# VH-VL binders against q0aze0, part 47

Target 1, 268 residues: q0aze0
Amino acid sequence: MKIILVNNRFKENTEKKAQEIAGQLSALNVEVIIDNGLDEPYAGTVDFIMVLGGDGTMLRAARRYGQRAIPVLGVNMGTVGFLSNIEINELAEYLPLILREEYSLEARMMLEVAVFQQQSLLTRVFCLNELLLRSNSPRMLSFALEISGQKLEPYRGDGLIVSTTTGSTAYSLSAGGPIADPQLDAFIVTPVASHIINKRPLVVSPEREISLHLLEEREAIIGIDGQIKMDFGAENRVLIKRAPHPLLMVNLKAKPFFTSIDRSLQRQ

## First folded at step 19 (VH-VL)

Design MM77
Fold by ESMFold2, last read:
Structure MM77 (fold): chain C 268 residues (1-268), chain A 123 residues (1-123), chain B 112 residues (1-112)
Amino acid sequence: as target 1 above (268 residues)
Amino acid sequence: EVQLVQSGAEVKKPGASVKVSCKASGYTFDDYAIHWVRQAPGQGLEWIGGINTYTGDTYYRRKFQGRVTMTADTSTSTVYMELSSLRSEDTAVYYCARDESYFDYLSGTFDYWGQGTLVTVSS
Amino acid sequence: DVQVTQSPSSLSASVGDRVTITCRSSQSLVYSEGSTYLSWYLHKPGKAPQLLIYDVSRRLSGVPDRFSGSGSGTDFTLTISSLQPEDFATYYCLQATHWPLTFGQGTKVEIK
């Protein structure tokens, strides 16, 4: 069995704990690869991924491995989060179940994001929470949104968020979007500081294709999961679709979403 | 609009402790970590550590582990740095600076800084 | 710890000159998905440092166009295309790809 341990580059304790866990697993003849983000993602066969950290660390794991249909377990290192399942102090208790593959899986929709320059594909990336289009200057953006070829009236403002339901509790919420049940597949389209007062958040079928492009020359940025940035200008457009595969999140411990909303969101 | 306002200059004796405050305003407090950076006379900038105000996690450079404590008070949007067992080489200007965060992710980019707090350690 | 070395340590220049400062890291600063956490700061005596450039080449909003950053991997540069009176200061690069965060030793830009 081969397991990837994903950790956070900023917290020395996660590196030490990852080494300790790797030692324990190696004693059980489990091959372990530590991914701190400095090397290319492991390309070979992998059975399981443990994320040692908070939701930000989970987002990186999802972008690197989410399309490979590998079970991913969030292990909380004492941080607040929606995507962790067990605490680090509980790992020993649950390790036998992990090794026997006795756990359930929860699917979480991901976005597939394709960025173009004058009809040429520049890059394709995946994300778990959201794409943010925003101005990279004090000036507002004017931009076009199309949903499955249907053109909406132009937007003017600071930008736009296209989120999954998992991302509904992140930037989308702060911008006025709804909290969505993460078991639903949907896009949530949330304007950021729109000058057009009647532009409301939209909940859109996961079967739709969403396209964005600028209507004026402006410096803009596309942000992916709050961690990846790409320059975006008048020569570019972006196409957003549901990704081919959801992230497969491991459930070992019951963690009710709705009863924990206030507690988990009080730091927003 | 965005401001980080630090507490005033302090004079301390060797062996004492100092606690410097950094009050944030003009932005959502939990969206940014706060780091501390110092500059001793005649020297460059030195990163001390930081606190993620969203997670409560702290990050201390090994040189300062055991002597530094960083805390955040979300109700007042204020971060504190306490440095104990002061020595003369701790004489420096101490700055707080914010770093955009996203959950436990930090970019490590310091876009706004406090005005600095001079801490003098002398016998 | 990752060593970050600036060159030169000091330079003397006149208003209008083109100035280039180099920052060399002992290890690659490339992180997941190509992110490179290298930033540049300006620092004047009695003032707080100011961010100029982040992510190697991205200018902070409000920073004059004469400032630009470039580089990749281990080698990075800050360029001031036409030095202005307010640009005489000490410049620092900061790497944040590796823990702990480390500054370069600084480059003092003085009036000739």
Scores: ipSAE 0.779, ipTM 0.899, lowest interface PAE 1.1, mean pLDDT 90
Fold by ESMFold2, look of step 20:
Structure MM77 (fold): chain C 268 residues (1-268), chain A 123 residues (1-123), chain B 112 residues (1-112)
Amino acid sequence: as target 1 above (268 residues)
Amino acid sequence: EVQLVQSGAEVKKPGASVKVSCKASGYTFDDYAIHWVRQAPGQGLEWIGGINTYTGDTYYRRKFQGRVTMTADTSTSTVYMELSSLRSEDTAVYYCARDESYFDYLSGTFDYWGQGTLVTVSS
Amino acid sequence: DVQVTQSPSSLSASVGDRVTITCRSSQSLVYSEGSTYLSWYLHKPGKAPQLLIYDVSRRLSGVPDRFSGSGSGTDFTLTISSLQPEDFATYYCLQATHWPLTFGQGTKVEIK
């Protein structure tokens, strides 16, 4: 069995814990590759991905590995998490089940994001929570949203969020979007500080294609999962689709989504 | 209007402790980590550590480990840095600075800073 | 720890001059998906530091366009295309790709 351990770069303690866990797994004849984000993603086949950290660490794992149909387990090393299934102190208890593949999988829709300059593709990235288009100046943006070729009335404001249902509890929620059941596949389109009263959040079929472009020259940024930033100007367009493969999240421990909403919202 | 307002200057004797506050306003407190940076006289900027206000996780540079404690009080939107066993070389201006965060992710970019707190350690 | 070395340590310049400051890291600052956590700050005595450039080349909102950042991997440059009277200050780069976060030693820009 070959496992990738994904950990966080920013705190030395998570690196030490990842090395400790890798040693324990190696003693069980499990080959371990540690991914702290400094190297290119491992390109060979692996059986399982273990994420040591919070939801931010999970988001990086999803972007790197989510399209490869590999089970991904979130192991929480902190206080809160929507994407973690077990706590680090429970890992030893659940490790036998992992090795025997005695767990279920929960599919989570991802976004495929393609950024163009003119008609040329610049980059394609995947996203678990959301794409955020935002102003990079004190001035608001004027931009166009198209859904499957249908042009909506122009937007004016600080930006727009295109979220998965998994991302409905992140930036989209703070901008006034609905909480969605992560078992649903959908886009949630949430305006950010819209100057236009009639612009309400939209829930959109995952079969649609969403396109964004600026209507005048402004400094803007596209943010991906709150971690990746791309410059975005009048020469650019972004196309958003459902990604070819969902993230396959491992369920070892019951973690009821709806019961946890109240606790998570109280932390704000 | 984003503001980080720090507590006032302090004079301490060697071996004492100091606790500096940093009160945040004008933004969602849990969306930003708070870092502490100091500048001793004639020296450059030195990162001390930080606290992720969303997770409560702390990050301390090794040379300060065991002498520094950072805490956050969400109800007052205030972060505290306590430095103990003070030495003369701890004389510096101490700044708090915010760093955009997303769950446990930190960018390490300091877009707004407090005004600074002079801590003087002398006999 | 990752070392970040600035050059020069100080320089003298006149209003209107083009100024370049370099920052060299002992290790690559490239992280996942190409993210490069290198930022530049301006610092005047008695004032708080001010962010100018983040992610190598991205200007903070409100920073004049005479400031630009460039570079990749280990070598980075801050350029001030036409120095203004308010730009006389000490400039610092900061790397945040690697723990712990480390500043360069600073570059003092003085009036000639």
Scores: ipSAE 0.804, ipTM 0.907, lowest interface PAE 0.9, mean pLDDT 90
Fold by OpenDDE, look of step 20:
Structure MM77 (fold): chain C 268 residues (1-268), chain A 123 residues (1-123), chain B 112 residues (1-112)
Amino acid sequence: as target 1 above (268 residues)
Amino acid sequence: EVQLVQSGAEVKKPGASVKVSCKASGYTFDDYAIHWVRQAPGQGLEWIGGINTYTGDTYYRRKFQGRVTMTADTSTSTVYMELSSLRSEDTAVYYCARDESYFDYLSGTFDYWGQGTLVTVSS
Amino acid sequence: DVQVTQSPSSLSASVGDRVTITCRSSQSLVYSEGSTYLSWYLHKPGKAPQLLIYDVSRRLSGVPDRFSGSGSGTDFTLTISSLQPEDFATYYCLQATHWPLTFGQGTKVEIK
């Protein structure tokens, strides 16, 4: 068995824990790769990914490895989040199950985000939470939203969020988007400070495609999962689709989503 | 307008503790982390640590571990840095600075700074 | 810790001069998905530091276009195309790719 441990560069304790866990796993004849983000994603075949940290770390892991259909376990290191399944102090208890591959998997839809300049592809990213288009100035943006070839009325505002249902409890929520069941596959399109009062978010079928472009020559930024940033101008286009592969999240411990919403969202 | 307003100058004796506050306004408090940076006389900028206001996670530089405590009060949008067992070498201007955060992710880019707080440690 | 070295430590220049400051790190500052966490700050005595450039080359909104950042891997440069009177200050680079965060030692730009 081969396992990737993903940790957080800002949390020294996660690095130390990763090394400790690596030692323990090695003693059990498990090969371990530690991914702290400083190197390219491990290109070899692996059987399991363990994320040591919070939701941000999970999102990074998802972007790096989610397309490979590898089970991903979130191990919380004492932080707040939605994407961790067990706590670090529980790892020893569940380790035998992990090694025996006795766990359930939950498929979570991811986004495929493609950014173009004219007809040239600049970047393609798979992400678990959302794509954000926002103004790079205090001025509002004017941009076009197209869904499956249907052109909506031009948007005017600070920006737009296209989120998965997993991402519904992240930036989309802060912008007034709905809380979505993570077991549902859908796009959530949430306006950010639209000039139209009470402009409603859209819940869109995962079978549709979403495209965005600016209607004026202004500087904007696209953000992916709050971690990747890219300049976005009038000559750029964004195409958003359902990723061809879902993230396979390991479910070792039951985590009631709806009963935890009130507590978890108090800080939102 | 984004603002970070720090508490006033402090004069302390060696061995004492100092607690500096940083009140944030003009933005959603828990969407950003707050870091602390100091500058001793004639020296450069030195990162002390940071606090994620959303998760409550703290990040301390090793040399300060055991002496520094950072806390956040979301109800007042205020972050505190307490430094104990003060030494003459701790004499410096202390700054708080805002950093983008997304759950446990930090960018390490300080786009807004407090005005600074002079802490003088002398016998 | 990752060492960040600025060059020069100080320089004298006149208004209108082109000024170049370099920052070299002991390790690559490239992180996941190609992100590079290198930023530049301007600091005047008695004032709060100010962010000028982040992510190597991205200029903060409101920062004059005479300021530009470039570089990759371990070598980075801040350029002031035409020095203005308000630009006399100490400049710092900051790396945030590696824990702990570390500043360069600073470059003082003085009036000639």
Scores: ipSAE 0.819, ipTM 0.920, lowest interface PAE 0.6, mean pLDDT 94

Design MM77
Fold by OpenDDE, fold request of step 21:
Structure MM77 (fold): chain C 268 residues (1-268), chain A 123 residues (1-123), chain B 112 residues (1-112)
Amino acid sequence: as target 1 above (268 residues)
Amino acid sequence: EVQLVQSGAEVKKPGASVKVSCKASGYTFDDYAIHWVRQAPGQGLEWIGGINTYTGDTYYRRKFQGRVTMTADTSTSTVYMELSSLRSEDTAVYYCARDESYFDYLSGTFDYWGQGTLVTVSS
Amino acid sequence: DVQVTQSPSSLSASVGDRVTITCRSSQSLVYSEGSTYLSWYLHKPGKAPQLLIYDVSRRLSGVPDRFSGSGSGTDFTLTISSLQPEDFATYYCLQATHWPLTFGQGTKVEIK
């Protein structure tokens, strides 16, 4: 068996724990790769991914490995969040199950985000939570939203969020989007504006495609999962689709989602 | 408008402790981490550490580990930095700075700064 | 720790001059998905530091166009195309790819 341990580069505890776990796993004849984000994603075949940290770390892991259909386990290091399944102090208990592959998987839809310059593809990324289009200035943006070839009325505001249901409790929630069941596959399109009068969040089928472009000669920024930024101008187009592969999240134990919503709301 | 307002200047004796506050306003408090940076006389900027206001995680430069404590009060949108066992070398202007954060992710880009707090350690 | 070295440590220039400051890191600052956490700050005595450039080349909103950032890997540059009176200050680069965060030693831009 080969396992990737993903840790947080700034959280020393996660790095130390990764090294510790790596030692333990090595003693059990398990090959371990530690991914702290400073190197390219491991390209070889991997059987299991263990994420040590919080939701942000999980998002990074998802972007790096989610398209490879590898089981991903979130191991919480004492932080708050929605994407971890077990606590670090529980790892010893569940490790035998992991090694025996005695766990269930929950598929989480990811976004495929493609950014174009005219007809040329600039970049393609996969992400678990959301894409955020936002103004790079205090002025509001004017942009066009198209869903499966249907052109909506122009949007005007600070920006727009296209989120998965997993991401519904993140930026989208802060912007007034609905809370969605993570077990549901759907896009959530949430306008970002100080005054949302004529635009409401949209719940869109995962079978559809979402296209965005600016209607003004202005500069904007695309944010991916709050961690990746890219410039976005008038000559750019972004196409958002359901990723061809969902993230396979490992479920070793039941983790209530809806019971944590109130707590999440208090932080938004 | 985003603002970070720090507490006033402090004068301390060696061995004492100082606690500097940084009150944030104009944005969602726990969407951003707060870092502390200091500048000693004639020196450059030095990163001390930071606190993730969402997770509560703290990140201390090893140089200060053991005598620095950072805390966050969400109810008042205030971050505190306490430095103990003060020495003359700790004399500096201390700044708090905002850092974009997303869950346990920190960007490490300081887009807004407090006005600074002078801490003088002298016998 | 990752070392960040600025060059020069100080320089004298006149209003209207093109000013270039370099920042070199001891290790690559490239992170996951190509992100590079290098930012530039302006600091005047008695004032708080101000962010100018982040992510190597992204100018903060409100920062004049005369400021620009470039570079990759380990070598980065801050350029002021035409120095203005208010630009005389000390400039710092900051790397945040590697823990701990580390500043360059600073570059003081003085009036010639």
Scores: ipSAE 0.910, ipTM 0.946, lowest interface PAE 0.5, mean pLDDT 94
Fold by ESMFold2, fold request of step 21:
Structure MM77 (fold): chain C 268 residues (1-268), chain A 123 residues (1-123), chain B 112 residues (1-112)
Amino acid sequence: as target 1 above (268 residues)
Amino acid sequence: EVQLVQSGAEVKKPGASVKVSCKASGYTFDDYAIHWVRQAPGQGLEWIGGINTYTGDTYYRRKFQGRVTMTADTSTSTVYMELSSLRSEDTAVYYCARDESYFDYLSGTFDYWGQGTLVTVSS
Amino acid sequence: DVQVTQSPSSLSASVGDRVTITCRSSQSLVYSEGSTYLSWYLHKPGKAPQLLIYDVSRRLSGVPDRFSGSGSGTDFTLTISSLQPEDFATYYCLQATHWPLTFGQGTKVEIK
């Protein structure tokens, strides 16, 4: 059995804990790959991914491994988030269940994001929480949104968020979007500081294709999961679809979403 | 308008502690980590550590581990850095700087800085 | 710790000159998905440092276009295409790909 341990580059204690866990697993003849983000993602066969960190570390794991249909467990190392399942001090208790594959899985929709220059594909990336289009200058953006070829009235404002339901409690919420049940598949489209009246958040079928492009030459940035940045200009277009595979989240311990909303959001 | 305002200059004796404040305004406090950077006379910039105001996680350069404590008070949008067991080599201008965060992710980019606080350690 | 070395340590230049400052890291600064956390700061005595360039080449909004950053991996440069009177200062690079965060030793740009 091979397990990837994903950790954070800034928290020395997560690296120490990852090394301790790797030693314990190696003693049980489990092969361990540590991924701190400095090397290319492990390309070989992997049975399980353990994320040692917060929701930000889970986002990186999802982008790197989410399309490979590998179970992913969030292990909280501090502040409780929406994507952790167990606490680090509980790991020893749950290790036998992990090794015997005695757990359930919850699917979480991901975004597939394709950025073009003219008609040429520049890059394709995956995203668990959201894509943010934002101005990179004091001036507002004017931009067009199409949903499955249907052109909406132009937007003018600071930007736009296209999130999954998992991302509904992240930047989308801060911009005025709704909290969504993460078991639903949907896009949530939330304007950021819109100057056009009646531009409300939209909830859109996951079968739709969403495209964005600028209507004026402006300096803009596309942000992916708040961690990846790409320049975006008048010659660019982005196409957003449901990703081919969802992230497969491991459930070892009951974590009722609705009863925990206020507690989980207390830190945001 | 984004602003980081630090407490005033301090004069301390060796062995004492100093606590420098950094009050943030003009932005959402929990969206940015706060880092501390110092410059001793005739020296370059030196990163001391930081605090993620969202998670409460602290990151201290090993040189300062055990002597530095960083805390955040969300109700006043203020971060504090306390440096103990002061010695003359700790004489420096201390800056706070903000770093965009997203959950436990930090970019490590310091886009706004406080005005600096001179700490002088002499006997 | 990852070492970051700037070159030159100081230089003298005239208004209008093209200035190039180099920052070399002891390890690659490439992180997940190609992110490279290398930034450049301007610092004048008695003033707070100011961010110029982040992510190697991305200019902070409001920074004049005479400032540009380039490089990859371990080798990075800051270029000032036409030096202005307000540009006489000490410049620092900062790497944040690896813990702990480390600054270069600084490059002082003086008036000739």
Scores: ipSAE 0.783, ipTM 0.899, lowest interface PAE 1.1, mean pLDDT 90
Fold by ESMFold2, fold request of step 21:
Structure MM77 (fold): chain C 268 residues (1-268), chain A 123 residues (1-123), chain B 112 residues (1-112)
Amino acid sequence: as target 1 above (268 residues)
Amino acid sequence: EVQLVQSGAEVKKPGASVKVSCKASGYTFDDYAIHWVRQAPGQGLEWIGGINTYTGDTYYRRKFQGRVTMTADTSTSTVYMELSSLRSEDTAVYYCARDESYFDYLSGTFDYWGQGTLVTVSS
Amino acid sequence: DVQVTQSPSSLSASVGDRVTITCRSSQSLVYSEGSTYLSWYLHKPGKAPQLLIYDVSRRLSGVPDRFSGSGSGTDFTLTISSLQPEDFATYYCLQATHWPLTFGQGTKVEIK
């Protein structure tokens, strides 16, 4: 069995813990690869991914490995979050179940994001929480949104969020979007500081294709999962679709989503 | 308007400790980590460490391990840096700076800084 | 620790001059998905540092376009295309790809 341990580049204690876990697993003849983000993602066959950290570390794991249909377990190391399943102090208790593959999987929709310059594809990335289009200046953006070829009235404001249901509790929530059950597949499209009163958040079928482009020359940025940034100008457009594969999240311990919403509201 | 306001200058004897505060305003406190950077006389900038206000995690440069403690009080939007066992080499201006965070992710980019706090350690 | 070394340590220049400052890292600063956490700061005595450039080449909103950043891997450059009177200061690069975060030693830009 081959397992990837994904950890955080900033937390030395996470690295030490990852090495301890790797030692325990190697004693059980499990091959372990540690991924702290500094090397290219491991390209070979892998049976399981264990994320040691918070939701930010899970987002990177999802972007790197989510399209490979590998079970991913979030292990919380003291961070408040929505994407961990068990706590680090519980790992020894659950390890036998992991090794016997006695767990269920929950599918989480991901976004496929393709950015173009004119007609040329510049990049394609995957996203677990959201794409954020925002102004990179004090001036508002004027931009066009199309949903499966249906052109909406132009937007004017600070930007737009296109999120998954998993991302509904992240930036989308702060911008006034609804909290969505992560077991649903949908796009949630949330304007950011819109000057157009009739621009409400939209919940959109995962079968739709979403396109964005600027209507005026402005400096903008596309953010992916709050971690990847790309310059975006009048020469660019972005196409957003449901990714070919969902993230397959391992469920070992019941984690009540709706009780966790209260915690998120306290922070707001 | 984003502001980071630090406590006033301190004069300390070797072996004492100092606690510098950094009060944030004009933004959502737990969306940004707070880092501490110092500049000793005639020297460059030196990163001391930081605290992720969302997770509570702290990150200390090895040379300060065991002498530095960083804490955050979300109710007052204030971060504290305490440096103990002071030496004359710790004489410096200490800055707090914010770093955009997203859960446990930090960008490592310091877009707003406090005004600085002079700490003088003299015999 | 990752060492970042700036060159030159100081320089003397006139208003209107083109100024280049280099920052070399002892290890690659490339992270997941190509993210490169290298930033540049301006620092004047008695004032807090000011962010100019982040992610190698991205100008902070409000920073004049005479400032530009470039580079990849281990080699990075800050360029000031036409030096202005307010640009006389000490400049620092910072790498944040690796723990711990490390600054270059600084480059002082003085009026000739």
Scores: ipSAE 0.800, ipTM 0.904, lowest interface PAE 1.0, mean pLDDT 91

